# Designs tried in a protein design chat: VH-VL binders against q0aze0. Part 314

Target 1, 268 residues: q0aze0
Amino acid sequence: MKIILVNNRFKENTEKKAQEIAGQLSALNVEVIIDNGLDEPYAGTVDFIMVLGGDGTMLRAARRYGQRAIPVLGVNMGTVGFLSNIEINELAEYLPLILREEYSLEARMMLEVAVFQQQSLLTRVFCLNELLLRSNSPRMLSFALEISGQKLEPYRGDGLIVSTTTGSTAYSLSAGGPIADPQLDAFIVTPVASHIINKRPLVVSPEREISLHLLEEREAIIGIDGQIKMDFGAENRVLIKRAPHPLLMVNLKAKPFFTSIDRSLQRQ
Short names: E, the ipSAE of ESMFold2; O, the ipSAE of OpenDDE; V2, 0.75 times the mean of E and O plus 0.25 times the DockQ between their complexes.

## First folded at step 14 (VH-VL)

Design AA96 (framework fv_bermekimab; at its last look DockQ between E and O 0.68; V2 from the best seeds 0.61)
Fold by OpenDDE, look of step 16:
Structure AA96 (fold): chain C 268 residues (1-268), chain A 123 residues (1-123), chain B 107 residues (1-107)
Amino acid sequence: as target 1 above (268 residues)
Amino acid sequence: QVQLVESGGGVVQPGRSLRLSCTASGFTFSSYGVHWVRQAPGKGLEWVAAISYEGSNKYYAESVKGRFTISRDNSKNILFLQMDSLRLEDTAVYYCAKDRIYYSKSFYGMDVWGQGTLVTFSS
Amino acid sequence: DIQMTQSPSSVSASVGDRVTITCRASQGIKSWLAWYQQKPGKAPKLLIYAASSLQSGVPSRFSGSGSGSDFTLTISSLQPEDFATYYCQQDNYKPLTFGGGTKVEHK
């Protein structure tokens, strides 16, 4: 068995723990690759990904490895979030199950985000939570939203979020989006401070295609999962689709999503 | 610089055919929807036709539907308007214009126009 | 087809004047309205799109407002170079349609 341990190099505790766990796994004849974000994602074949840390680390891991259809386990290390399945102190207990591949998988839809400069593809990213388009100034943006070729009312406001259901408890929620069942595949389109009062979020079929472009010669910013940032101008277009592969999240421990929402949100 | 140049206009007899061309330069022609808009002497603007960037979708004004055909050759950066069964009311300066937004299935305004080509009829 | 009714058909104004042009659609077109300026013997120039989005290089004295069916183009202080004919145009529906135009001329 080969396992990637994903941690955050900026969090010393996760680094130390990754080394410790690596040692433990090695003692069990498991090959371990540690990914702390310094290098490119490991290109070789692996059987399992263990993410040590919080939601941010999971998001990074998802972007790096989510397209590879590898089981991904979130191991929480002292933070409150929605993307971890077990706590670090529980790892020893569940390690035998991991090694025997006795776990269930939950498929989480990811976004395929493509940003263009006319004909040129600037970037293509698979992400677990959301794409954010926001103003780079105190002034409102004016931008067009198309869903499956349908031309909607122009958006005017600070920005727009296109989120997965997984991402519904992230920035989309802060912007007034609905909390969605992670087991549901859908896009959530949430306006950020729209000039139209009570502009409602949209729940969109994952079979549809979403496109965004600015209607003014102004600068905006694209954010992906709150970690990737890029400039976005009038000559750019973003295309959002369902990713061809979901993230396969390991479910070792039952976590009732809806009963834990209040607790998780209160702690944030 | 972005430029559109119309050609093919002239004097024609009613019932005859004429083919207009619009040559694009300075931008990725194949990425944009393009339009024909005409203006009769001393009159207002009238949208005639549009074609999507890939050429798969074509749209026409009712006044020209069945008579005019819009097409494009993306490899040559040329837009065409085949005008059949021409009528006196088709007298106009014909402009080609590019859409503002690239790779769109919709249209979002015309930000670049050609100088136009005049189509008139012999008495 | 969407009928675009533009008013007035002509307006006489002086330099410095506030000029207002209206455009009414026969049905709701959301905000998908463009304003064009055309000078004699020249091709139209796009001024505003999406009802209120000023295009690059267009002076700030131009502004657009409205949504649904009623739209307005405003020139806050008319300049000599602004004497021209202005057209509204909707692209919410096919066929695309223009208003009848408004000629802004010298008083």
Scores: ipSAE 0.449, ipTM 0.807, lowest interface PAE 1.7, mean pLDDT 93
Fold by ESMFold2, look of step 16:
Structure AA96 (fold): chain C 268 residues (1-268), chain A 123 residues (1-123), chain B 107 residues (1-107)
Amino acid sequence: as target 1 above (268 residues)
Amino acid sequence: QVQLVESGGGVVQPGRSLRLSCTASGFTFSSYGVHWVRQAPGKGLEWVAAISYEGSNKYYAESVKGRFTISRDNSKNILFLQMDSLRLEDTAVYYCAKDRIYYSKSFYGMDVWGQGTLVTFSS
Amino acid sequence: DIQMTQSPSSVSASVGDRVTITCRASQGIKSWLAWYQQKPGKAPKLLIYAASSLQSGVPSRFSGSGSGSDFTLTISSLQPEDFATYYCQQDNYKPLTFGGGTKVEHK
């Protein structure tokens, strides 16, 4: 059995704990790869991914490994988030079930985001929460949203968020989007400080293709899961689709979404 | 140098067929939607047809639907208009034009135009 | 199909005049309207797209406004090179449709 332990090297407690867990697993003849974010993603075949930390560490793991159809377990090491399943002090209790593969999986839709400059692909990334288009100057943006070849009224304002249902509790919520059940597959399209009256958030079929481009020369940025940023201008376009594979999140412990939602939001 | 050049116009008899070509250079032709627009002598502009960048979506004005066929050869950077069952009302200068936005399934304005090719009829 | 009605059909103006051309759609087209300029014997030139966005290289004396069904092209101070015919075109619906044109001519 081969496991990737994902941690955040900038949080000392997660790095120490990752080494401790790696030692425990090695004693059980489990091969362990530690991914602290410094190196390229491990390219070889693995059976399981364990994420040590909060939602941000899970987002990085999802971007790196989410398309590989590998079970991913969130292990909380502090403040309760939306993406952890067990606490670190419970890991010893659940480890036998992990090793016997006695757990269920919950699929979480991801975005496939392709950013172009003129006609050249700059990057393709898969993300769990959202893409943000935002102004990078004092002036508002004027931009076009196209959904499966259909043009909506031009947007004018600070920007736009295209999120998954999992991402509905992240930046989309702060911008006025709905909380969505993460078991649903959908795009949530949420305007940011729209100048255009009655630009409401949209819930869109996951089978749609979404694209964005500026209608005027402006300095803008694209943000991906709040962790990747790039410049975006009049020569750029973004194409967004449902990713080919969902993130496969491990359920060892019942985590009722609606029962815990107020607690999780209070800690943001 | 972004350029579109139409060819294939001429004097023809009603009821015959004619194929117009538009050769593109100086830009990535396969990334953009393209249009045919015509203008009868002394008259205004009339949009005729358009085709998406991949060639999968084709659209026609009602006046030409069923008689004209738009197509493209992305490997040769050529746009075509096959004009069948020509009528006197089809007398016009025919322009090809590039849409301004790449990799789009919609249209956002025609930013580059050819010089036009004239289709007329002998009496 | 969407009918586009331009007015006036013609305007006589002098250099320096403010010229206003209107375009009305038979039904709402959002802000998806373009303006083109055409001089005799030449291909049209895109001036404005998305109702109010100025195409690169077009002088700032040209401006567009409107949304829904009613749109305006304004030339704030007519120049000698602006004597031409102007067309609106909606690109919200297929088939795309042009207005009938407005000829701006020297007095």
Scores: ipSAE 0.714, ipTM 0.882, lowest interface PAE 1.3, mean pLDDT 91
Fold by ESMFold2-Fast, scan of step 14:
Structure AA96 (fold): chain C 268 residues (1-268), chain A 123 residues (1-123), chain B 107 residues (1-107)
Amino acid sequence: as target 1 above (268 residues)
Amino acid sequence: QVQLVESGGGVVQPGRSLRLSCTASGFTFSSYGVHWVRQAPGKGLEWVAAISYEGSNKYYAESVKGRFTISRDNSKNILFLQMDSLRLEDTAVYYCAKDRIYYSKSFYGMDVWGQGTLVTFSS
Amino acid sequence: DIQMTQSPSSVSASVGDRVTITCRASQGIKSWLAWYQQKPGKAPKLLIYAASSLQSGVPSRFSGSGSGSDFTLTISSLQPEDFATYYCQQDNYKPLTFGGGTKVEHK
């Protein structure tokens, strides 16, 4: 069995804990690759991915490995999030189940985001939560939203979020989007501070192709999962579609989504 | 230098066929939707047809539907308009035009135009 | 088909005048309207897209406004090179349709 351990080297005790777990797995004849974010993603084949950290670490793991159809387990270290399944102090209890492949998988849709500059592809990335288009100056944006070849009324405001259902509880929620059951596959399109009265979030089929471009030269940025940022101007265009593969999240412990929402909302 | 050049216009007999071509240079032709627009002598502009960047979506004005066929060859950077069953009312200068936005199946304005090719009928 | 009606069909103006051209769609086209300038014997030139967005290289004296069914093109201070025919064009519905044109001519 070969396992990738994904950790955040900048979180307290995380690097030491990762080494400790790697030693325990090695003693059980499991090959371990540690991904602390400094190097390129591991290019070889692996059987399982264990993410040590919070939701942010899981988002990075999903971006790096989510398209490979490999089981990914979120192991929480500290504050409870939406994307972890077990706590670090429970790992020893569940490790035998992991090694015997005795667990269920939840498929979570991902976005494929392609950013172009004058017809040339600048970058193609996959993400679990959302793409954010946002003004980077006090001036509002004016931009076109196209869904499967159909033009909506131009948007005026600070920006737009295109989210997965998993991302419905992230930035889309803060911008007034709906809370969506992550078992549903859909895009959620949520405006950010729209100046158009009654501009509401849209919930659309995951088979739709979404594209955005600016109608006026403005300073804007594209944000992906809150971790990648890049400049976006009138010469740029972004195309968003459902990624070819969902993230396969490991379920070892029953963690009902609606119970998690209730806990999160009380914490706010 | 972004350029569109039409060719294939000329004098035809009523009921015959004619194929217009539009050769693109200076931009990535395969990334953009393109249009045919005509203008009869002394008259206004009339949109004729358009084709999406990948070639799968084609649109026609009602006046030419069933008689004209738009197509493109992205490997050669050429747009075509096959005109069948030509009528006197098809007399016009035919322009090809590039749409503004790349990789879209919709249209956002025509920013680059050719000089036009004249289609007329012999007496 | 969407019918685009321009008003007036012609306007006589002098250099320095403010010129306003109106375009009306037979049904709502959102903001998906473009304006073109055409000089005799020449191909059209795009001035405005998406009702109010100025095409690169077009002088700031040109501006567009409106949404839904009613649109205007304004030339704030007419210059000698602005005597031409102007066309509106909707791209919200297929087939795309042009207005009949407005000729801006010398007084």
Scores: ipSAE 0.809, ipTM 0.913, lowest interface PAE 0.9, mean pLDDT 91
ESMFold2 (binder alone), look of step 16: mean pLDDT 94; pTM 0.957

Design AA97 (framework fv_bermekimab)
Fold by ESMFold2-Fast, scan of step 14:
Structure AA97 (fold): chain C 268 residues (1-268), chain A 123 residues (1-123), chain B 107 residues (1-107)
Amino acid sequence: as target 1 above (268 residues)
Amino acid sequence: QVQLVESGGGVVQPGRSLRLSCTASGFTFSSYGVHWVRQAPGKGLEWVAAISYEGSNKYYAESVKGRFTISRDNSKNILFLQMDSLRLEDTAVYYCAKDRIYYSKSFYGMDVWGQGTLVTFSS
Amino acid sequence: DIQMTQSPSSVSASVGDRVTITCRASQGIKSWLAWYQQKPGKAPKLLIYAASSLQSGVPSRFSGSGSGSDFTLTISSLQPEDFATYYCQQDNYYPLTFGGGTKVEHK
């Protein structure tokens, strides 16, 4: 068995904890690769991915490894989040189940985002939460939204979010989007400070292709999962579709989504 | 230099067929939708047909539907218009035009045009 | 088919004049309207797309406005090279349709 431990080297005590867990797994004849975010993703075959940290670390793991169709377990090491399943102090209790492969999997859709400069592919990335297009100046954007070849009325405002259902509780929520059951596959398209009064969030089939381009020269950016940032201008175009593979999240412990949402809304 | 060049126009008899070609250079032809637009002598512009960048979606004006067929060969950078059952009212200069946006199945304005090729009829 | 009605059919103007051309769609086309300029014996040139977006390289004296069914092309200060025929064109519905054209000619 080969396991990747994903952690954030720069967060307090996480490197030491990763080393401790790696030692425990090695003692059980498990080969361990540590991914602390500094190097390229591990290129070899692995059986399981264990993410030590918060939602941010899980988002990075999903971008790096989510398309490999390998079980991914979120282990919380501090602030509560939506993407972890167990707490670090519970790991020893659940480790035998992990090693015997006695757990269920929950599939979470991901986005495939392709950014072009003119006709040339600039980058292709996968993400778990969302793509954000936003103005990087006081001037509002004017842009075209196309859904599977259908042109909507041009958008005028600060930007747009194209989110997965998992991302419905992230930036899309802050922009006024709906809370979605993460077991549902759908794109959520949420405008950011639209000038047009009746622009509502859209919930569309994950089989749709979504594309965006600017109608006027403006200073704008594309954001991916709140972690990757790219400049976006009138010569750029972004194409969004459902990623080929969902992220396979490990369920070892019941985590009631709707109860967690209620608590989070009260805490804000 | 971004350029479109039409060819294949000429003098035809009513009821016959003619195939127009449009050769693209200076841009990635396979990434863009393309159009045929015609203009009868002394008259206005009339949109005739369009084809999506990958060739799967084709659209026609009602006046030519069932008689004209638009197609493309992305390996050769050529757009075609096969014109069957030609009528006197098909007399026009035929332009090919490139759509503005790449990798779209919709159309956003025609930014590059050829010089046109004339289709006329003999008695 | 969407009918595009352009007015006037012709306008006589002098250099420096403000010229306004209107285009009306038979039903709502959102903002999906383009404006083209055509000089005698030449292919059309794109001026405006998406009703109000200026094509790269087109002088700022050209501007477009409107949405839904009523659209306007304005030339703020006519120049000698602007004497031409202007066409509107909708790309919201298939088939795509052009207006009948407006000829801007010397007074």
Scores: ipSAE 0.785, ipTM 0.905, lowest interface PAE 1.0, mean pLDDT 91

Design AA98 (framework fv_bermekimab)
Fold by ESMFold2-Fast, scan of step 14:
Structure AA98 (fold): chain C 268 residues (1-268), chain A 123 residues (1-123), chain B 107 residues (1-107)
Amino acid sequence: as target 1 above (268 residues)
Amino acid sequence: QVQLVESGGGVVQPGRSLRLSCTASGFTFSSYGVHWVRQAPGKGLEWVAAISYEGSNKYYAESVKGRFTISRDNSKNILFLQMDSLRLEDTAVYYCAKDRIYYSKSFYGMDVWGQGTLVTFSS
Amino acid sequence: DIQMTQSPSSVSASVGDRVTITCRASQGIKSWLAWYQQKPGKAPKLLIYAASSLQSGVPSRFSGSGSGSDFTLTISSLQPEDFATYYCQQDNYRPYTFGGGTKVEHK
């Protein structure tokens, strides 16, 4: 058995805990690869991925490994979030189940984002939460939104979010998008500060292809999962579709989504 | 130096067939949708047909549907319009035109036009 | 089919004049309207797309406005090279349709 341990090197507690867990797994004759984010993703075959950290670390792991159809377990080591299944102090209890492959898998859709510059593919990125198109200045953007060949009324405003259902509780929520059950597959298209008062979020089939381009030159960026930023101008075009493979999230214990939502929406 | 050049126009008899060609140069032809637009002598512009960049989606004006066929050969950078069952009302200069946006399933305006090729009739 | 009605059919103007051309769609076309300029014996040239976006290389004296069914092309200060026929064209519904044209001619 070979396991990748994904951690955040800049959190000292996480690095030390990763080393401790690697030692425990090695003692059980499990080969361990540590991915602290500094190097390229591990290129070899692996049986399981264990993510030690918060939602941000899980988003990075999903971009690096999510398309390989390998079970991914989120182990929380800090900020309460939506993407972990167990807490670090519970790992010892669940480790025998992991090694015996006694768990269920939950499939989470991902986005495939292709960015073009003058007809050439500039980059292709996979993400778990969302793509954000945003103005990088006080000026509003004017842009075209195309859904499976259908042109909507041009958008005028600060930007647009194209989100998975998993991403419905991230930037899309802040922009007025709906909360979606992550068991559903759908794109959620949420405008950011539209000039037109009645622009509403759209929930569309995951089989749709979404395209964006600017209708006039503006200083804009695209953001992916809140972690990757790229300049976006009138010569650029972005195509968004359902990624070929979902992220396979390990479910060792019931973590009720709606309980997490209630907690997040409670008054401080 | 981005250009489109039409050819194949001429004098035909009503009811006959004619094939127009449009040769593209100076841009990546295979990345763009392209159109045929016609203009009868002394009259306005009329959109005739369009084809998607990959060639799988074809669209026609109602007046030519079933009589005209649009096609493209991306390996040769050529757009075609096969015109069957020609009528006097088809008399016009035929322009080919490139769409503005690459790799799109829709159309966003025609930014590059050919010089046109004339189709006329004799008895 | 969507009918595009342009007015006026022709206008006589002098260099320096403000020229306004209108285009009306028979039903709503959102903002998916383009404006083209055509000089005698020449192919059309794209001026404006998406109702108000200026094509690269087109002088700023040209501007477009409107949405839905009513659209306007404005030339703020007519130049000698602007005497031509102007066409609106909707690309929201297939088949795409052009207006009848507006000829801008010398006074």
Scores: ipSAE 0.782, ipTM 0.900, lowest interface PAE 1.0, mean pLDDT 90

Design AA99 (framework fv_bermekimab)
Fold by ESMFold2-Fast, scan of step 14:
Structure AA99 (fold): chain C 268 residues (1-268), chain A 123 residues (1-123), chain B 107 residues (1-107)
Amino acid sequence: as target 1 above (268 residues)
Amino acid sequence: QVQLVESGGGVVQPGRSLRLSCTASGFTFSSYGVHWVRQAPGKGLEWVAAISYEGSNKYYAESVKGRFTISRDNSKNILFLQMDSLRLEDTAVYYCAKDRIYYSKSFYGMDVWGQGTLVTFSS
Amino acid sequence: DIQMTQSPSSVSASVGDRVTITCRASQGIKSWLAWYQQKPGKAPKLLIYAASSLQSGVPSRFSGSGSGSDFTLTISSLQPEDFATYYCQQDNYRPWTFGGGTKVEHK
């Protein structure tokens, strides 16, 4: 059995716990690879991925390993979030179940995002929550949204979010998008401060291909899962489609989505 | 630097066939949809045909549907228009034109045009 | 097919004049309209796309406006190189269609 431990090296608590857990697993004859985000993703075959940290660490793990169809467990280490399943102080209790492969999996769709500059590919990334296009100046953007070859009326405003259902509770929610059951596969397209009063969020089939480009010169950026930031100009184009594989999230204990959402929506 | 050059025009007899070519240089031809647009002497512009960047989708004006065939060879950076059953009303300068946006299944305006090749008819 | 009607067919103007050309679509085409300039014996040149967006390298004296069915191309201060024929073209519905053209000529 080979396990990747994903942690944030710059957080003393997570680095120390990663080393401690690695020692325990090695004593049980499990090979451990530690990924602290500084090196290239581990290229070899692995059986399980354990993410030590909050939602941000899970988003990084999903970007690096989510397309490999490997079980991924989120282990929370202090902050509450939507993407962890157990707390660090519960790990000892659940470790025997992990090693015996006694758990269920939940599939979460991911986005494949390809960013181009004058037809040259700048980057191709996979993400769990969303792509955000936004203005980086006081001036509104004017941009084209194309869905499976169909041109919509040009958008004018501060930007647009293309989200997975998992991402429906992240930036899309803040911009007025719907709350989506993460077991559904769909793209949620949410305008950011649209100048046109009746521009509504769209919920579209995950089989559609979405593309964006600017119609006039503006200072803009694209953000991916809140972790990757790139300048975006009129010569750039972004293509978005469903990623080939979903993220396979490990369920060791019940984490009721609708109860969590109910509490969140009552916040003022 | 970025350019399209048409060739293959000439004098033909009604009912015959002619193949036009358009050679692209200075850009990644395989990334862009391309068009054929014609202009009869002293008249306005008329869109004739278009082909998607991968070559899978082809579109034709009603006046040429069933007679003309658009195709491309992305390995050689060449666009073709095979014109069969030619008629006097096909007399025109034929331009090839590149779409503005790469890797699109739609079209957003034609930003680069060739100089055109003349197709005319003998008695 | 979408009919594109341009007016006027010709306009006589002097250097420094403001010139306006209109284009009407037979049905709504959103903002998906382009404007082209063509000089005698030359290929067309793209000026404006998406009704109001200037193509790179096109002088700021050219502007486009409109949406739906009614569109305008404006040249704020005509220069000697602007004497040409101008065409609108919709790309919202196939087959894509051009207007009949407007010739901008010397007074």
Scores: ipSAE 0.742, ipTM 0.882, lowest interface PAE 1.1, mean pLDDT 90

